# VHH binders against NH(3)-dependent NAD(+) synthetase (nadE), part 4

Target 1, 296 residues: NH(3)-dependent NAD(+) synthetase (nadE), of Coprothermobacter proteolyticus (b5y8q4)
Amino acid sequence: MNTAMEETQRIEQFLRKALVSERKHGYLIGVSGGLDSAVVLKLLVQAVGKENVLGLILPDRDTEKKSTTLARSLLEQEKVPYKVISMTPLLRHLGVYKDMPLFLLPTRGLKESIVRRFYNDYTKKLNKPVFFAQWEEPPTQLPYFYEGIAYYRIKHRVRMATLYYYAEKNDYLLVGCTNLSERLIGFYVKYGDDVCDVAPIAHLYKTEVRQLSEYLSVPEDIRNRPPSPDLIPGITDEYSLGINYETLDQILAGLEEGKTAEDLKQLFPADIVELVINQVKFTQKLEGKPYMLKRA

## First folded at step 18 (VHH; from u7 with T28N)

Design v7
Fold by ESMFold2, fold request of step 21:
Structure v7 (fold): chain B 296 residues (1-296), chain A 124 residues (1-124)
Amino acid sequence: as target 1 above (296 residues)
Amino acid sequence: DVQLVESGGGLVQPGGSLRLSCAASGFNFDEYAVGWFRQAPGKEREFIGAISYSGGSTYYAVSEKGRFTISRDNSKNTLYLQMNSLRPEDTAVYYCAAQEGWYDLEDSSEFRYWGQGTLVTVSS
C-alpha cells in the first residue's frame, strides 16, 4: 500500500465520492470494538463528518462485555451518533442458543475453555485448523461440529440483516469492514459480513489495517486486542485459523508478487503454505454468489 | 424490574432553583444515555437535555440552554437536573428517561425506559 497518509487520503476520497454518486447523506457502520471497524469509523468521520455517520453496536448473549464497552467509548470519543441493539431476543426466538447449550456452563471462563477444547479436538481429528476443515465431513463423529458452524454463521447473518434495515431506514450506505486477508481466504460468512454497499479497506491486508490504525490514532486497547468477531466464547481469528496474521499476510503478499508455492515453502512451514494456497483457490471458486445456469 | 424514580419536585418561587434527582435500578445504568423531558398541562412532552453513558457528553435543547445543568453519578445510579432562574412557564411534570445509545435525543420515542415523573410548580 502507499504511505499511511496517502492511503488514508485515497480511502477518504473514495468514501466521499461514493456518498455523492449514490445520492445518500450518510454511512451506517457496525462497530464491534475490534480493529477493523475502528479504522473504518475513523476514516468515515474524517471523510464525511461525524454527523453523517450512524453507528450500531449489535451484541448478543455471548458478546464479551469489553467489546461493547470499547465500541461505546470509541463512538463517544468520535462524537458519532449510535444505537445499541441486542440481537439476543431474535437469536433466542430462532432457537440458536439451544443448538449450542452453553447456558449449562456457569462462567464465561468455563465456556471459553470448553469451546477451545472442542476446537483443539477438531483440529487433531481433522488434521488441520477448524476454519480450513469446516466444509469437510469429519472422519469420526464430532459433537456439535455442524451445530457450531450454524451457530457462528447465523449470528453474522442476523447482524447483516439488522445493519441493512437501519441503513435503508436512514437512506444511508452500509459500509463493510472486511479486509483483503479475510477476502482472499474466505474468512467471512457468505451472505453475512461480506455484504455491504461500500468496502473501504477490502484492498488492505490485516497487517496494513493495523498500520493505518496507528496513523489514525485508534485507541491502544482496541489496537492490542486479538482479532475476533466475538460471536463464540474464546475464539479469535488466529485461534480458528491456526495461523497468525503476520505469517498469513506474508504468504498472501508473496502470492500477489508472483512467488510460487515452492518459493514460499523456503520461508514458511510447508503445511501452512499448502493450507493457505488451497484456501485461496477454494475461495476463488466460491465467488460469493449463487450457482446460476448460463443463458442458452 | 427496571425503574426510574424522580424526586426533588415541588413548589418554587419564580427566579428560584431546584435540583431534581432520578434514581435508577434494574438495568445497567452506566451503559445508558439518560436525559430529562417535561410535560406542561395541555402540551406535548418536550426534551430538556441528555448526558451520555459516561457523562462525557451533554446535549441540551436550545430553549433551555444556560439555565439547566444535567449531571450523573454512575456510582449512585443517579441522574440530576439542576434548574436555575425558574419561570412560571417551567411548571411541568419532569421525567427522566434512558436510551441505550446516543441518537435522536429530542425524539421521546427513542427512549426505552421512563420514570413516572415529578411535578415542578413555579408560582408566586
Scores: ipSAE 0.515, ipTM 0.830, lowest interface PAE 2.4, mean pLDDT 89
Fold by ESMFold2, fold request of step 21:
Structure v7 (fold): chain B 296 residues (1-296), chain A 124 residues (1-124)
Amino acid sequence: as target 1 above (296 residues)
Amino acid sequence: DVQLVESGGGLVQPGGSLRLSCAASGFNFDEYAVGWFRQAPGKEREFIGAISYSGGSTYYAVSEKGRFTISRDNSKNTLYLQMNSLRPEDTAVYYCAAQEGWYDLEDSSEFRYWGQGTLVTVSS
């Protein structure tokens, strides 16, 4: 990555050019209270001005209150207009919360404990973190495994649909907040948070986004939070991955530099290196198109 | 149940001052932007101004700039409207309203919760 200053200027120019090229009036952004959306929000305000940005905060029942508080505080600080729209009524109507009956547990602490127990049990039985195993047929029956997958993925898709509705209603471009680390290992939901019109940090590793956040003066409360999609109680990015971002990004950057698996295994645990390399290869083969019958 | 209850209305002489209060209950007041609207007899509801959830931002209708001041006390779940230099044209029912956000504040349809109103009459 260039210096933070140079990279910021480069991204700001990219954001300004995209508006002109697409003949749009501004940007719509989902603000989660997490690092990546905070960085993108700061970049948008500097690039196109606060009056040309609209924020959405899209909590659901399982969203940590701190996430919404931090998102609201940041939008107020940046003087960006915003709406808070709960996804809870729609998700409840669809029956999503019944498939994962966490409402039967009286506290968030208990919900987190139970979710983590299932997750740990899955990790043991799958002999790898659940994220990396989600595309495999489980060797034994795992309770709530497929329900859990559907549970978190539908939330991203409902969020995506809501974001585009408001983007189109305002004649705005939807900005995405996915970073390079997430893209390379497929840590996104197909037709969910991977869908946007403009992706200003998609070329930056998570640790590089963190460096930008310091330069952009993103509040410490946000910068110091563990990365989390905040969709399932108790599950952060690094808990789901079983790898911290510093290690992940060093492996990914090593691959970009041309290091071999053997080179990387000298520096990092072999099983982690293999997991990451295999996941990157798997993700490279993913296509965003349906299978289609060719015209006769 | 969500409630917004206005108080402090009444009869005031032209040139006088009046302070309206809006007491909130049944929702997280400190997460909502709140504002004031008014409706004179036979007229459409008119936006006066709003204050952000924290009190850090205020926005006033162009016509009301300078005479009215909106404030809030989140510890008391209360919104205030200080009205000075009152004129007969200010005679109306005054409503408080709440929005979760800070968006399109002059559009009454963007406000989720509404009070029942308090009558202010400015007359000699």
Scores: ipSAE 0.506, ipTM 0.828, lowest interface PAE 2.5, mean pLDDT 89
Fold by ESMFold2, look of step 18:
Structure v7 (fold): chain B 296 residues (1-296), chain A 124 residues (1-124)
Amino acid sequence: as target 1 above (296 residues)
Amino acid sequence: DVQLVESGGGLVQPGGSLRLSCAASGFNFDEYAVGWFRQAPGKEREFIGAISYSGGSTYYAVSEKGRFTISRDNSKNTLYLQMNSLRPEDTAVYYCAAQEGWYDLEDSSEFRYWGQGTLVTVSS
């Protein structure tokens, strides 16, 4: 990554050029109260001006109140117009909340405890963190495993559909907030948060996004939060991954520099290195398109 | 049950002042932007101004520059409108309204909750 100043200027030019190329005047952004969307929001305001940005806050029943509070506060601070649109009615209508009967638990603390207990049990039985297990081997006797996957992923897809609806209504481009760390290991939902018109931080590791956040003066209470999609009670990114981002990004950067698995195993636990390398290889083989017959 | 209840309306002489209140209940007032609209007899409803959920931002219709001040007290779930230098054309029913967000504030259809209104009459 260049210096924070140089990288910011590069991204701002990219954002301006995309508007010209697509003949649009503004961007729509989902603001989660997390680090990545805060960084992208700051970049948008600097690139195209606050009057050409529209924010959406898209909470559901399981969204932590702090996330919505931080998102609202940031949008007000940046003087960006915004709407708050609850996803809860749609998700309830689809029956999503019945598939994971968390509504039977009276407090968020109890919901978090039960969810973590299931995640811990899955990790033991699958001998790897839940994020990695979902991609490789279907569990045969894990209660709520498939329901949990569907529960998590449908929320991203409902969010994506809502974001595009408002982008289309305003004739704006949808900006995405996925970073390089997430792209390389597939830590996104297919046809969910990976879908956008413009992805201004997709070339930056999570730790580099954090560096930009300091330069851009993203509020400390956002910068100090553990990364989380905030869709399932008690589950942060690092809890799901079983790896902190500092370690993950060092392994990923080492691979980019040409280090071998053997080189990396001298610096990091061998099981973690293998888990990351195998996931990167798996993600590289994924197609972005449906399987299709070739024209004869 | 959501309620917005305006109070403080009445008869006032031209050049006088009046302070309206809007008491909120049944929803999380401190998460909503709130604002004032008015409707004179035979006229369409018009936007006066709004204040953000935190009270940190205000926005006023161009026509109300300098005469009206909007404030809020989240500890009391109350929105206020201070009106000074009143004129006969300020005679109207005044409504408070709430929006979750900060968007297209002059468009009354973007406001989710509405009060019943309080009448302000400015005449000698």
Scores: ipSAE 0.543, ipTM 0.846, lowest interface PAE 2.1, mean pLDDT 89
Fold by OpenDDE, fold request of step 21:
Structure v7 (fold): chain B 296 residues (1-296), chain A 124 residues (1-124)
Amino acid sequence: as target 1 above (296 residues)
Amino acid sequence: DVQLVESGGGLVQPGGSLRLSCAASGFNFDEYAVGWFRQAPGKEREFIGAISYSGGSTYYAVSEKGRFTISRDNSKNTLYLQMNSLRPEDTAVYYCAAQEGWYDLEDSSEFRYWGQGTLVTVSS
């Protein structure tokens, strides 16, 4: 990676050029209170000015209050106009919450505990972290397994739809906040949070995004939070992945540099290396969707 | 139930001052931007000003800059409007409103919750 300064400049120029090429006047961004959206927001403001940025906070009932608070605070700090639109009514209308009746639990703590219990059970039964296992049929019937998958995916997809509505309404481009680490292993929701017009940090590993966040003076409260999609109570990225981003990015970077699986297995647990490599291969196939015929 | 209740309205002489209050209940007041609107008889509702959820930002209509001051006390779930140098043309029903974000503040349709209003009459 370039220096943080150089990379920042590169991304800013990229963002400005995109607006010109598309003949748009601004950007719409979903702000989650997480690191990635914070970094992107900072970059947008620097690139095109706060007056040409619109933020959306799209919480639902499972969104941690702290996330919304941080998002709001960041937007306020940057003096960026923003809307808060709850996704709860829509998701409720779709019956999403009935399929995973977490609402029956009185406290978030209980919700988190129960969810983690399920994840731990899944991990044991699947003999691998849930993220890596979700793409295959479980060897045994797991309660709420498919419901859980559907549960977090629909949340990203309805948010995506909402984001585009407001982007188009304002004649803005939608910016995405997916990073390279997520892209390479498929740690995104297809046709959800991966869908955007411009992806300014899609070429950066999570660890590089962290470096940028420091340079851009992203608030410490945001930087110090464990990465989380904030879609299911109690589930962080690292919990889902079974590894931290430092390890993941080192493996991914090693692969990019041409290191073999055997080389990497000298540095990292063999099972993890294999999981990551297999997932990368799988993700490449995933990116090929939808399946289509060629013209005869 | 969400409620915004304005108070402090009344009759005041030209050049006088008045402080309006808006008491909020039934929602997380400290997470909402809140603002003031007014509607004079036979006229459209007009934006006066707004204050962000934290009180860190304020925005005023150009026509009202300097005479009106908006503040809030989140510990009391209360919004205030200090009006100075009142004029007969300030006669209107004054409304408080709440918005979850900070967007297009001059558009009344962007505000989700509304009070019933309090009448301010400026007359000699």
Scores: ipSAE 0.889, ipTM 0.952, lowest interface PAE 0.4, mean pLDDT 94

Design v7
Fold by OpenDDE, fold request of step 21:
Structure v7 (fold): chain B 296 residues (1-296), chain A 124 residues (1-124)
Amino acid sequence: as target 1 above (296 residues)
Amino acid sequence: DVQLVESGGGLVQPGGSLRLSCAASGFNFDEYAVGWFRQAPGKEREFIGAISYSGGSTYYAVSEKGRFTISRDNSKNTLYLQMNSLRPEDTAVYYCAAQEGWYDLEDSSEFRYWGQGTLVTVSS
């Protein structure tokens, strides 16, 4: 990565050019209260001005209050207009909450605890972190396994649809907040949070985004929070991955540099290296969807 | 149940001052932007001003800038409108409203919750 300053300038120019090219008037951004959206928001404001940015906070029943609080605070700090749109009614209508009946639990703490218990059980039975295992059929029947997957995926997709509705309504481009780490290992929901018109940080590793966040003076309360999609209570990114982003990014960067699996296994646990490499390969295939026939 | 209740309205002479209050209940007041509207007889409802959820930002209609001041006390779930140098044309029913975001504040349709209003009459 370039210096934070240089990269910031590069991204800003990129954002400005995209607007001109598409003949749009501004950007729409989903603001989650997380680091990635915070960085992107700041970049947008710097690039095109606050008057040309619209933020959306899209919570649902499972969204942590702190997340929405941070999102609102950030938007206010940046003087960006924003709307809050709950996804709960739509998700409820779809029956999503009935399929995973967390509502039977009276407190968030209990919800988090139970979810973590299930995840831990999954991890043990699958002999790998849940994220890496979700693409395979479990060796044994796991309660709510598929329901859980469907549960968080639908939220991303509903969010995506809502974001585009408001983007189009305002003649704006939708900006995405996915980073390179997420993209390389497929830590996104296909046809969900990966769908956007412009992805300004898609070329940056999570650790680079963190560096950029410091340069951009993203609030510390956002920077210090564990990364989380905030779609399932109690589940963070690193919890799902079983590794921290520092380790992940080092492995990914090593691969980018041309290091072999054997080289990386000298530096990192062999099982982790294999998981990451296999996942990267799998993700490349995933990106090829939808499957289509070639013209004869 | 969500409630916004305006108070402080009444009869005042031209040049006088009046402070309106809006008491909120039934929702997370500190998460909402709140604002004031007014509607004079035979006229459309017009935006006066709004204050952000934290009180850190305010926005006023151009026509009202300088005479009216909006403030809030989140500990009391109360919105205030200080009106100075009142004129006969300020005679209207004044409404408080709440919006969860900070968007198109001059559009009354962007506000979710509304009070019943309080009448302010400016007359000699």
Scores: ipSAE 0.889, ipTM 0.952, lowest interface PAE 0.4, mean pLDDT 94
Fold by OpenDDE, look of step 18:
Structure v7 (fold): chain B 296 residues (1-296), chain A 124 residues (1-124)
Amino acid sequence: as target 1 above (296 residues)
Amino acid sequence: DVQLVESGGGLVQPGGSLRLSCAASGFNFDEYAVGWFRQAPGKEREFIGAISYSGGSTYYAVSEKGRFTISRDNSKNTLYLQMNSLRPEDTAVYYCAAQEGWYDLEDSSEFRYWGQGTLVTVSS
């Protein structure tokens, strides 16, 4: 990566150019209270000015209050106009919450504990982190496994739809907050949080995004927060991955540099290397969807 | 139940001052931007000003800048409107409103919760 300064300038120019090219006047961004959205928000404000940015906070029933608080605080600090739109009514209407009756649990702590318990059980039975197993059939029937997948995916997709609705209403471009780490391993919901007009940090590893966040003076309470999609209580990114982003990014970067699996296994646990490599391969295949016939 | 209750309205002479209060209950007041609107008889509701959830930001209608000051006390779940140099044209029912975001503040439809209003009459 370039220096934080150089990269910031590069991204800002990119953002400005995109608006001109698309003949749009601003950007819409979903702000989650997480690091990636914070970095992107900062970049947007610097690139095009706060007056040309609209933020949306899209919480649902399972969203941690702290996330919304951080998002609001950040938007306030940047003096960016924003709306808070609860996704709960729509998700409820779809019956999403009935599929995972977490509402029967009285406290968030209990919800988190139970979710983690299930997750751990899955991991044990799958003999790998759940994320890396999602593309294969489980060896045994796992209670609420598919319901859980559907549960968190629909949230991203509903949010995506909402974001585009408001982007179009305002004749804005939708900015995405997916980073390179997530893209390479498919740690996103297809047709969900990956869908955008402009992806300003899609070329940066998560660790690089962290570096930018420091340079951009993203609030510490956001920077120090474990990365989480905040879709299911108790599940963080690294919890889902079973590895931290530092390790992941090193492996991914090694692959990018042309290191072989064997080379990487000298540096990292072999099982992790294999998981990541297989996941990257799988993700590459996913990019070919939908399946289509070629013109005869 | 969500409630916004305005108070402090009344009769005041031109040039006088009045402080309105809006007491909020039934929702997380400290998470909402809150603002003031007014509606005179036969006129459309007009935006006066708003204050962000933290109190860190305020926004006023251009026509009201300088005479009106909006503040809030989150510990008391109360919004205030200090009105100075009142004029007969300020006669209206004054409403407090709450918005969870900070967006298009001059559009009353963007505010979710509303008070019943308090009448302010400026007359000699």
Scores: ipSAE 0.887, ipTM 0.952, lowest interface PAE 0.4, mean pLDDT 94

